# VH-VL binders against Probable ribose-5-phosphate isomerase 4, chloroplastic (RPI4), part 5

Target 1, 266 residues: Probable ribose-5-phosphate isomerase 4, chloroplastic (RPI4), of Arabidopsis thaliana (Mouse-ear cress) (q9fi13)
Amino acid sequence: ASLSPEVSPLLRAAHHTVDNYVKSGMIIGLGSGEASDFAIRYLGQQLGSGSLHNVVGVPMSARSASEAAKYGIPLEYYRDGVQIDFAFHDADAVEENTLIAVIGRRRSSQEDDYILKQKSIVKVADEAVFMIKEEQYKAGLEGSIPVLVQSLNWLAIAEEIDDLYLGDAEVWRRASVENEGPLGGDFPIVTSDGHNILDVIFTTPIRSLADLATSLDKIDGVVDHGLIIKTRCTVVIAEETVVRSVTLQTSALEGGVRTYGQTLQK

## First folded at step 1 (VH-VL)

Design D10 (framework fv_polzastobart)
Fold by ESMFold2-Fast, scan of step 1:
Structure D10 (fold): chain C 266 residues (1-266), chain A 127 residues (1-127), chain B 107 residues (1-107)
Amino acid sequence: as target 1 above (266 residues)
Amino acid sequence: QITLKESGPTLVKPTQTLTLTCTFSGFSLSTSGVGVSWIRQPPGKALEWLASIYWNDDKYNNPSLKSRLTVTKDTSKNQVVLTMTNMDPVDTATYYCAHLTYYYGSGSYYKGYFDYWGQGTLVTVSS
Amino acid sequence: DIQMTQSPSSLSTSVGDRVTITCRASQGISNYLAWYQQKPGKAPKLLIYAASTLQSGVASRFSGSGSGTDFTFTISSLQPEDVATYFCQQYNSYPLTFGQGTKLEIK
């Protein structure tokens, strides 16, 4: 017998997301990444067939705008005060149970650094979905947390972050080229609004992304970071043959609040 | 591309002041995050860090040498100068200047390792 | 001050052998450790930084590992040109400190 090519698990996650969360008449935040590319293509197909109608896309990146245009999705320019009904996005990692997402890690085709725009659109949306692979969903996350900093005093800010995470993280200023070439050179990335990116690389498990976000937010000169805390959030987890969704739900406890929810779909 | 070279007296008498100049090329001390350090090595012994100066004129001196050390820079001439007062025979060593490359360590100091070194200059302290 | 202790102080071995040198910090330094090679009469040359990252142009037979207080430097297959004294250096805190050095010789 013939072996069929393996289908990307993120394609299933993308189709699940569009099928369950996108409705006719919505204004949709269009994320950036492999899963978002699949979702945009599929959304375009649904609009073309008439299965969905009166859907407008708000792109989070040049990549998402290009993909949306390619597949015939009407676009709206992002501006302050725009009503967004739903947004989907890729994430580099998601913390188990809290559903706090990490975005903005350096990717193989790093072409845009629109962390602020991506966060703004996700936060403004009434509901959001992150599409990830199973290995990206866990407690005790390690690795890079990108931090946007003012350029003028980036070094002092980096020192403060380094001191705060003594023994737990390394702080590097992101260069325009990967630090893997035959001759190491250093040209820092400067965002379109004039900021630098610090990669805060955790070498020990992060116990709480919420505490980390709070600590980073207190540092003078930190403009923003790659941690997204979204109150109406679902994570669609792509496994090899199934898709699992986990949704934050608020439940009343005597004297307190608990948030938890999970649904498995095939 | 990056090169450094030490210059100064090779013989110093006890109680005199040592002045060494580091002349470099291939980088600028006006570039954010760049530093130059002085390191010495007595014959047959370990390396000892003496002082560092950074692009913003921040200076760090080895506490074991008290106030004997002064480090200054002339960015327009690509030079860093080390001054060490009250020389003693135990200060006999090869003195190096080195380019400090960036990486953040724990604490509030500029941290790094030395990726390019000068050839070194042997300073002998003798009467 | 952070004290850096290397072991062994010296060793002699044969071409092609695997060589291991260790470095111990008197307190935790995470991965803020560099390794240098110094040949007689010459300035030190950086081989490794951040405990395990090879400097550009350094041969792949050199490697580093470790974190916290205990660090290891390895030459997987010793070559004649590797005869030198090797030093570790911590850059976690000031003053910056070096190990006493390990002198490597070939039989």
Scores: ipSAE 0.000, ipTM 0.396, lowest interface PAE 18.3, mean pLDDT 83

Design D11 (framework fv_polzastobart)
Fold by ESMFold2-Fast, scan of step 1:
Order: C-alpha cells, then structure tokens, then sequence
Structure D11 (fold): chain C 266 residues (1-266), chain A 122 residues (1-122), chain B 107 residues (1-107)
C-alpha cells in the first residue's frame, strides 16, 4: 500500500528538510508535530547508517524527545547558553510573504503545553525551517492565537485583550479536556512555568501578524504568544507530489533594511 | 534560456591541479535553493558526482575524493569553480557542471553544460 | 553510500516496442530518484524526477514508477531518437549516486 496524500506530502517535506539543512556536527532543535516526527525518524536513520554523524538533538516537547529516543538520536535538553545550529518545526499556519508562524493551537487533549520552549528554541537557532501543508500558508489568517498570561490576573488580562480586539476575536481560557464534564472540562490548563493560556480566536482575517505580535507584547501580564518572528527562516510547503520552499529575504537600503519573502517553485 | 558551459585545460599532467570554471546564464546563484554541481564521466563509464555548491555558499564534496576537491562560486560573475588537486590518469573523464533547481521533490540536475574532456597523461 | 544497480546493462529492441529498465537502491530512497537520457557525445538530459514526474518538455511515452528501493523506467513505444544510454540517480542523501547505465539500441 502507498501512503495517503496527507501523510506523503509531509514525509517529503521532512526528508527535504533533513537532506538540505542538517549536517554532521550540528546541534538541532527538534520540533513537534507530524512533519517533525517524520524528520526525527529520518534523521535517526541517517545517523544509524553513518550518512550523518555527531548530531545532537534539543527536543522542543516531550513528544519530540520520545520520538528522538525511539530512533536513537542523542539528546541535550535546552538551557540558557545552548548553541543551536538549526531547528525544524511544524506550524499551525504561516503568513504569506512575512513567514511569521503560528504555533500552539490546541489540536488534541493529549498535547503538551510547550509553546514557550518551542518558541525559544526556534528563535535561538541560527536558522529555522517550518514544515507545513499548502493549506496552512496564506495571507489573512483566522483562528486561534495562543497567548500565555500571568495566572494571578488572567481574567483582567483576558478582558483587556477582548476589549482590544472587540468584533475581531473571542477570548477563551484554555481548559484541560482530560477531565470530562458537562462543558468539556472547566479546569484551566497551567503551563510548567505557572501561566494560563488564552486562546484568542480571530473570526475576521488578521491583516498583519507582525502588528498583532506588537500589540500583544504591549499588554501588561502577557508573558508570550504563539507568533514566531524569525529572521533566518525557510518554510517548506508540502503539496501532494511536490515540495516548495520559501525563504525570508532581507535587503539593505541606504538608511534602512527591507525584509520580504522569496519563493522557489516548480 | 538556461545555459551552462565548462572551461579549463583539456590536458593535465599527473600530480598537477585541475581548475575548471562553469559559466552560466538564465539563472542566478543568489536565488534561494539553487545550486550548481560538478559531475564527471570516464570514457564509457558511469556518471560520478563530485561536488555541489548552493546559493548560501553551502558545499558538499564526494567523500571518496575528500580534500582533493574545492568548489567556490562568484555570484556576480555567474561562475562556479572546481579545483581538484593531485591529478592521476584515472581522473581522465568528461567533466560536466549542472544546475540543481532547488525546489519541489526534485534536486535532480535539470540543465547540464556540454561537458569538457580532461585527459591526464604525461 | 547508496549503491544504484540498473538492469539490464544493455538492451536491443525494435521501433514501437515497449522498453522497461529497472533500478534498485541498496537502501530506501523514498521517491528521490531521477532518470537521465544520454546520447553519444552529448550531456545527459533529465527525463523524470521524483520517481514518476515527467520533466517539462519531455515526451509522454516516457514514464517512471516505484518507491523505496525498486524503480522502473518505461518507454511505451520506442522511437529511433530514443537510442541512448539511460541512467538512474538517487538524491535522497549525499553523496549523490548514479546507476551504471543501460545502453539501448535498435535491431
């Protein structure tokens, strides 16, 4: 039997990413998600065959750590001062042209709450790749933007966000869904750092993720959010039979710097 | 229109260094993902990949030839240069440069130069 | 290194015949396989990439199939201009490696 179209494209994107970005001697940030699982498996196979050597993984989640251990990748856990040469990750969505990624949307009740760690590892890496499906790459993104907030004042922070995006988004405190109840569980999820997660669900197209990130960063009590702005970034887009890559380009102008996306296509 | 052309000496003595230049048009090595590779073919034998260089100056050399190979680029001149040290009669081959388009599931060589025959003899 | 083995090494057949060439990788390469045509004294020409995708401008009588380790290249109806040596190449991992070639001749 052959792989399904959905599985097959992400497998190709994962292999493309490892083949083109991973070199012997690197310290690699190991992302979390379906494509990252394929990339970790393939990286493990390359290490086992001797095609790559002296590669160490820094896992972004318990999922990526478990997958790496299963396929024999040596691990080093993230801490201040760790040098990361390259990171790969899945993303929930990527904004066209800017390559700003959205991570941390709730997809299942078994998800780890590693948004902050994932973002930190991607940002400290010298270069990063996001592996996504074609449907996830577009302008005018809608949907959930997860926001990490201080737990003591979470309600006041939620009300401030709600007021700021009135008519454009709904704000919900993320609850644990492992505890069944009439409302699907009403206990708040608390991250390892003691923060709550607010899902800011945009029902109208977001014109600029960069402007949204700036606005969220200014709110007192917001710790961080699921928007990743990475200057050395490539997005590997999985289509049914083809993998396309888009790399963020920066040009220097007299008196300024201009950044824009560059697309490679078949 | 995309074209590549190899240039350099056609006759090299044993122990000398071979320097080949690939000059191309119709594309740029400033384009993200694009690369240029060197491939050789001894008379009547199979193709053998030697080296690749990419837009970001990333380089890959055939491990069998190790430190004998150096590949460099001059993006402004649309040129890629292969240097191969300590030439031996077994290195007699037609040398090709070829483009890696750097997109899709294809890292295959989509355009090739005409090739240049390099004979290594005393 | 990944070894690429082609079969047969040479083939002689008639115009209009269906031609099949196989290529086997010593380890899994997914679909990262290309097929090239090389006419005497000429550079190779890319016919197929990603195991089964026809290069733009290449005649539809050429096709490829397979994944993992076993791959097939087919010419559905041989034409006189198809006389050439055909090579498979994996681009799953470095070093990039080619098959030994299949020489195709007309009787």
Amino acid sequence: as target 1 above (266 residues)
Amino acid sequence: QITLKESGPTLVKPTQTLTLTCTFSGFSLSTSGVGVSWIRQPPGKALEWLASIYWDDDKYNNPSLKSRLTVTKDTSKNQVVLTMTNMDPVDTATYYCARIPGYSSSWAFDYWGQGTLVTVSS
Amino acid sequence: DIQMTQSPSSLSTSVGDRVTITCRASQGISNYLAWYQQKPGKAPKLLIYAASTLQSGVASRFSGSGSGTDFTFTISSLQPEDVATYFCQQYNSYPLTFGQGTKLEIK
Scores: ipSAE 0.000, ipTM 0.398, lowest interface PAE 17.8, mean pLDDT 83

Design D2 (framework fv_polzastobart)
Fold by ESMFold2-Fast, scan of step 1:
Structure D2 (fold): chain C 266 residues (1-266), chain A 123 residues (1-123), chain B 107 residues (1-107)
Amino acid sequence: as target 1 above (266 residues)
Amino acid sequence: QITLKESGPTLVKPTQTLTLTCTFSGFSLSTSGVGVSWIRQPPGKALEWLASIYWNDDKYNNPSLKSRLTVTKDTSKNQVVLTMTNMDPVDTATYYCAHSLRPFAWGSYFDYWGQGTLVTVSS
Amino acid sequence: DIQMTQSPSSLSTSVGDRVTITCRASQGISNYLAWYQQKPGKAPKLLIYAASTLQSGVASRFSGSGSGTDFTFTISSLQPEDVATYFCQQYNSYPLTFGQGTKLEIK
């Protein structure tokens, strides 16, 4: 039931992103996910053909680093002070109008310590693009919001989050084993920096991701979360035959439509 | 069409130094993210990583083998050389060199391997 | 050092069967895990990297999953040519370490 890569809407979104946002001489944050894989492959092809030159990638994950190296993209690893001109990334969901992205939802291939690295790279980039499917772009998002917490007091932090969103969300500690227990059982995921991940699963529509981010940031022991607020941001939305772009109208957190209706030329 | 081939002695006496050369084609060791690693496998046993050298001259040696290992590269000749001192019968193994892709977290995985060369250590 | 433990050590099954091999790391390695296939007398062949990403040219019946410490490798429908020893490898930190291997045979 999966589409061929050649007819995948995310393939068009990835090519559109590279064609419109990547220029020779740039240092580019390389995202992680299906659309980012397509973008990395295509970027490598453009470098190999000479259509682009002097482009360096900063990978957001082991997967993106591996794909970039495989397709011949020169790499620099993220460190304080790195100048990043542009970044592209997949997102699990994007809130309509605000363009606030959700990343880091549980998947077999997704690394648990990438949330901090992905957010850092996206935030320091001068401009960022999220590539998503149409069904991922809406108001009133539901589902998992990953929250990085200090391991020492993770249960107390989980209880505070549970109390704050009582009736609206379930809180689960992410486990390394497929464990369906409410608090994640005996085998928690521990990130490279020693933190646990709480999956805060909203069963009712979230009215405002900005308010959610602010509330989570106030909780003592919360290290970070999977919500990305980026002021210079475009969302490239993959539709059946068309790629649509939505760019924030101002430097503020308000969304709008700037460009849309593009089909990749053969 | 990446290819690697190991060369060196197939018989080594205890206490001698082993020198193996990996000659490769289809890639450059000046390409960002690329390296060459040495892995060995005693007959019927598991794979053991020995050493890696990368495009930027970063080198890593297995600490269980201590100061016995040296890895060097000659980018212009498409060669990587492994030197292992004070050989012992327990070092009898098939030695492989492999094209290494360095991911974000300092390590690497190996997408293309040489055929391997069996090195027997006996008196 | 990070110890990689595979289960089972050996497995005998029939053509068409679903085969599952697991790999456990002694500490968290995120998704920095690769799977290799080794046929008798041959060098290992990369099948999967980043825990779940299939190497180009590798048959779609092979898949990987997992994160942190627990990883699974699956062959959805065993073919005769899949008879081999399979190894996992972590590349989160040095020294790089491999599992002990799982030998897969047909009854």
Scores: ipSAE 0.000, ipTM 0.440, lowest interface PAE 16.4, mean pLDDT 84

Design D3 (framework fv_polzastobart)
Fold by ESMFold2-Fast, scan of step 1:
Structure D3 (fold): chain C 266 residues (1-266), chain A 123 residues (1-123), chain B 107 residues (1-107)
Amino acid sequence: as target 1 above (266 residues)
Amino acid sequence: QITLKESGPTLVKPTQTLTLTCTFSGFSLSTSGVGVSWIRQPPGKALEWLASIYWDDDKYNNPSLKSRLTVTKDTSKNQVVLTMTNMDPVDTATYYCAHRRYYDSSGYHFDYWGQGTLVTVSS
Amino acid sequence: DIQMTQSPSSLSTSVGDRVTITCRASQGISNYLAWYQQKPGKAPKLLIYAASTLQSGVASRFSGSGSGTDFTFTISSLQPEDVATYFCQQYNSYPLTFGQGTKLEIK
């Protein structure tokens, strides 16, 4: 059925996620992105109406903290030992069958990405949901994989990555938005921890995100990357009129990796 | 709305093969995350899971019953069929089919059951 | 296989009483546990899933709790229609397994 432009598929994915995964008494990792913004707003509305109670949010970014405060969600900031029951997040892409998520790709304007914090919160949570559009879920992913690197040796690290993926990827140091103009200098983005971001842009399909993560982790000077491997996760896929969910469960891992999915009608 | 009904012979002789059909309405086995399972219960005893079949034709059989079990589906007829070979008097039980659906982290559970059909194995 | 052990095997109590049934798994099953009610000559009916989630249409006097290996099912105020056998079931690992059942009667 025809949808108003104001009724985003990600809105339905966000509402589905909150309705099915958020319970009273939970400590919830609050993701960053368009679908997470919808989920935060909706969660705030459920708390305000009394449909949910005793929920505390742990924000993954300044964006999610701001949205949560705006909609009245009590906040606790991430620290060692915090128990997180559930987390939701946007992903740039998800590999079919493995449910390995890609996060931290450069968006057109504002970047408030804290890749390390986002990954820590998702990994610590008992289970996680990634909310994505249908076109972001596939095998043979291409495009940018962001890699956090030590700033002092960034060029040597970039050359090592370029050598490993020669013919398959282009390596670029992520620049500030002001650097795009002819009057701008060469100003790299520096994370809050003092690291640079390398965009490793795959122009051929990536055979295995798990193998890529392992290879990147072996490089001296690589701090982390935008690949998330999470054993208890579900991907909520926004289609035009329905949402579809695909889950990777720990019980399935004893008998082999299995992916379960379903389509819910509006 | 979701309903399931078992059908098949009520009396089976030892060594014969049992074939039971589950006919359902209110859902389709073409829907992602949907499955149908077979469970049995000997008179006065506990429930025992036998087999499950899912929308993608993935199948699981109870290993204690070895190769005796086969489960198949016909999505156009809304039917799931269980075949159990080499029947023995100890297999006398009420046989149920039940609906399962995976749509979130709560996993699969038997939310709707058929009425059951008693199968007696005797000479 | 994961063995599910229920306690007690049977109990007899009065209308209005609080009833508690326990279920123990031989290994960790997270929260992948369901509770079913079965009346004589009838199919089982799902009451609780994911250890603590009440099935739609089920009376609020029924509740569940627990995780890992130890689980509890409670009827806060027993009604005459609650006379039945109750079964727990794990769905964490294949083969799926049920407890032996708890027969609930009114004295």
Scores: ipSAE 0.000, ipTM 0.382, lowest interface PAE 18.0, mean pLDDT 83

Design D4 (framework fv_polzastobart)
Fold by ESMFold2-Fast, scan of step 1:
Structure D4 (fold): chain C 266 residues (1-266), chain A 124 residues (1-124), chain B 107 residues (1-107)
Amino acid sequence: as target 1 above (266 residues)
Amino acid sequence: QITLKESGPTLVKPTQTLTLTCTFSGFSLSTSGVGVSWIRQPPGKALEWLASIYWDDDKYNNPSLKSRLTVTKDTSKNQVVLTMTNMDPVDTATYYCAHSDYYDSSGYEPFDYWGQGTLVTVSS
Amino acid sequence: DIQMTQSPSSLSTSVGDRVTITCRASQGISNYLAWYQQKPGKAPKLLIYAASTLQSGVASRFSGSGSGTDFTFTISSLQPEDVATYFCQQYNSYPLTFGQGTKLEIK
């Protein structure tokens, strides 16, 4: 028997996240995605009922801002120096054990594919939660890793990435029109900061997201990428009848050993 | 009551572009979780998903058809439009539009309401 | 892409019989599977979603089961109006994919 026909697994994950991590008085980074939409709605309902008070949202996307406004959450714009107590977000995938998240895969045709903004808000937050489905939590991830690149020399950067991952990945410049070709069409998506997005689509399992992040960071003209390494994070995994959470633990000392813990919530 | 209806040309020549319009009532494509999709069925064959567009203007196109497909919406007119370039006789099929609701309490919803379909014949 | 394979491709049976159709996904799709009924000249009609949940207004003789990769659709007692082609569909990941269909006839 399963409860998923009655309640979406992501709805349970979202409610779990708000119930366990959001406290009155907090400034909350509002993520983007299906689970984040459920979390925003639920947070708005808790504020409306008086169960929570004095909570302010910092939206990571136009989608987040729209949902927050719809459900009556007070908003603040993200600015340098903003203190964020907690952030929740969807992730496209999370690497097992390391809890390194992949974000920014093409989920929206909106022009604001603002990977930098989403990543900055998550990193600035004191603690973050990624809400994902069970199948998104695994080792040996495949698929798109978005890479932000300087526009003026994007083709040379794409060629360097293609050469580096030859046989393992395909490189496509993200276009405003879906599937325009391997390096994109004539109408590239340009981020609010003036950068192009390359979708580096891995067709073989990625052994280490940490190694991949390090390799991408070494390439001249790469501005950033969709890999998030966050020291204080929990992954809330939506299973059919239960919600499972995994929290990344590190030594208090610099260079400490990363560990993880599992908590099953019903 | 949710209703959808496809409209567009019933005869298209090879290499031309097909434009189909889905006009709907009983829901808004600005409501969170709501989507409209295009599905086709060649005579006597299986159903094939073509494209989806959602309330937040998020779009998905079938990779096998690549750059041939564009899906757009006009929320104020209650319409979704599919364009498909470089038509070929193998694209002869009945084309359907269908509703889905992503945020139903049952989880992701499949296609719960369908238009009647429109047969598009591609012939020289 | 996730391949959906239905079995059998066609079957012929008698009114009152129990009918079983199976659907196999090439990779895990949890419970994100739907079953549709398509009568000649008509659009498909949703019967079952989330692998086992009966759509509102659909007769209780229809049922579904399974999770992951293996799924079953059952008609407990076949009625004349059930003559149709039945399709499974996964909605776990894009591209959305359908089975090839099972044509059900009455002998």
Scores: ipSAE 0.000, ipTM 0.397, lowest interface PAE 17.4, mean pLDDT 83

Design D5 (framework fv_polzastobart)
Fold by ESMFold2-Fast, scan of step 1:
Structure D5 (fold): chain C 266 residues (1-266), chain A 124 residues (1-124), chain B 107 residues (1-107)
Amino acid sequence: as target 1 above (266 residues)
Amino acid sequence: QITLKESGPTLVKPTQTLTLTCTFSGFSLSTSGVGVSWIRQPPGKALEWLASIYWDDDKYNNPSLKSRLTVTKDTSKNQVVLTMTNMDPVDTATYYCAHRLGYSSGWYEGFDYWGQGTLVTVSS
Amino acid sequence: DIQMTQSPSSLSTSVGDRVTITCRASQGISNYLAWYQQKPGKAPKLLIYAASTLQSGVASRFSGSGSGTDFTFTISSLQPEDVATYFCQQYNSYPLTFGQGTKLEIK
């Protein structure tokens, strides 16, 4: 079928992802974001039409759970030891060549921050797909890297991170929405797991997300961060007229596969 | 019938490393969906999960103790070993190993069979 | 971490009474909740898993209900051998966490 010029590139990426990676009988990690919303809607339509059957969704956020319920996808909530066959997710950015994803950046319309759950579901899945725009796939990424920290010593942790990336990043504790009255404004956001979020905002290009992840992991009091390193992953890149896929190698003996997807302007 | 039994030292000095062995029968850690976990209970306190290891050698450690904990298995001996470094008097507890109710698909439920527990006292 | 809170911390009642213990999770855990019985000096015994499924060999007077954040454990007719501490446990996410326990005594 022919797609109009008005169709969002992320809708094309989402349909490509469902069509190529979701099979009947699978347990699917349901991501959060614009592309994931399209994927969830499309998955629901495939289930309703009978093109797919016996698919269960594991939502990564309240947003994805709500969207899945709206479109009739049976849900199971994440639990430890769960087997997830496949997961799809939006990413804020992906490092070129390494396919390391950044998630959890602050959104003005999104207050349910589930960085730990999102990351856990993606990492547990046998295979994962990140759906992104072309502008989000590059080397030398800048911007916020969210870092989950123990609340008791958050200031000391923030100071250690600030010293480590002096001249390269600003460190801010993520705050609650200002117009919420007594519970908003100056008060820190606290995740459902009881942690604070530090936004480590890189103002210079990050040379290596892998090195950054290793450095952050060494800091006492850092619980986790928004960098996802996934062995079996594909990045589906939404371009104006093409969906492109880049796949990370799955073993030391296999090379990475870079595949240009289908042309969607027919 | 599934049985598990903990073994190891009952007295440990502060800063020493604790090594506990769980020996089991009635199941194999090569069976898909099977797991063994370590749980401890300080005298008069609640249960605290420490670590789990599964048939595929997948491992999970309690984040609050992660740097101190190592869990390994020897499938041929029907054994799971927990190592905990830098012991402190607050680590005094009864240590249990437990089988986890699971399925061939890898889904897990509760701890259906427990060892009798071994009391480990940490004192100078 | 998911915090599990039990109520009451202790209770004393008579043989034949209906006993109800509650457990609250700090976030949604679906039906991924287990209940254990622990007698003094003994290892815990699994009574219920998946919030409401009775473990094989466990007496039918024990039952569980609930989903999401609020769960209940019930003994329909208390027997002398039911004197124990009862714990709930979530297995929705790592780390696995237990409630503080409810000590049940008989008059």
Scores: ipSAE 0.000, ipTM 0.372, lowest interface PAE 22.3, mean pLDDT 82

Design D6 (framework fv_polzastobart)
Fold by ESMFold2-Fast, scan of step 1:
Structure D6 (fold): chain C 266 residues (1-266), chain A 125 residues (1-125), chain B 107 residues (1-107)
Amino acid sequence: as target 1 above (266 residues)
Amino acid sequence: QITLKESGPTLVKPTQTLTLTCTFSGFSLSTSGVGVSWIRQPPGKALEWLASIYWNDDKYNNPSLKSRLTVTKDTSKNQVVLTMTNMDPVDTATYYCAHTRYDILTGYYKPFDYWGQGTLVTVSS
Amino acid sequence: DIQMTQSPSSLSTSVGDRVTITCRASQGISNYLAWYQQKPGKAPKLLIYAASTLQSGVASRFSGSGSGTDFTFTISSLQPEDVATYFCQQYNSYPLTFGQGTKLEIK
């Protein structure tokens, strides 16, 4: 039970992210999703009050661009060679210990299908933060991994993926909004770059997202996928009453990876 | 083997609400791509699709009847329930539930491959 | 809504004859068309899906062809047990729609 008015855990995660990672003078990748909307609003408020200055945003989606414009954040659009100091983004799920993120799962918003752009901006940034709910952070993730494929021979690519994960995953071609659900037919989603999206739905726990990414990358006709591997990464986890952050640690001497977390209350 | 069976009242008065239950075996609505649909057929007339519900709780209702239709599932009981409000004599029909599957390898929807026996619902005063 | 029109509404022919039924969609549906057989007092039975793919366990005398808007269902050699009403159905888009049915009888 809580005696306080309910405050979205993602709002607390968003404020924590801006407070701890955004500095004046930065170029910031602006993510897409509920937590990113809160972060954009809060960032705009900090710029308006003068608590932050000389911050510009690089939006990952039309949604992010619209929100940034609404709250007065100056924008630059993404281009090859752009410097990005920091990026924040929502993730559909994050693998425990590795902090590999899953993005691009089906949502009600059609504007959220910019997987390539979102992934590129996050990877180019010097440091990234994923804001997620507690139930989205675990080992042995299940569910959809979106895979961008060439429209020509999409069926052959789907068959190859199905063969690799036989018994562990099902492969579906993502349908357009007018014909969503199993009725994909002649109305598949086509991205801005002319690609189809395959939803590779894991019904058993995925042993390793890193191995999955490596396997998908080897398939001819796979353009990209919704797995993001980022070396300088923090996950800000929105729990019911607290915010927890976990940062990826890499040991140069031991060749190992460690995760470290802390709990904050707001 | 896939089997489905409809159950519910066989007689309904005008303005009342109809509730039909589809109980099935041989598949689970937790399986990706699987769905159950409701179809009706007035005596001597064509088939009319009413509603569909899928493993992921996606729901589709016939627009001509959408305000009157609700479809729900209970995955643990292997049941799908159709509720139709404000029944009229023109709604007299045999009501069927049927299985459908999204074919993962082809990306194609498989239509109604297994049907329940149907239940005749008569709407009269 | 996609309207499905079947022709003819009824057909009477002899055992051993070749039977052809047509179905026309009001807009393009690629190959997302199914054919059902319904005997009196029984539920429909799926015979053909994807316009031309025979459902498992269905007799090889049944076949389908066509794409886009024009589709054909054929029984190569009519048997007595084939007396039934046949329906086409599109599953290209919601709402799912059926043809009005073709009643097949033997002379």
Scores: ipSAE 0.000, ipTM 0.399, lowest interface PAE 16.6, mean pLDDT 83

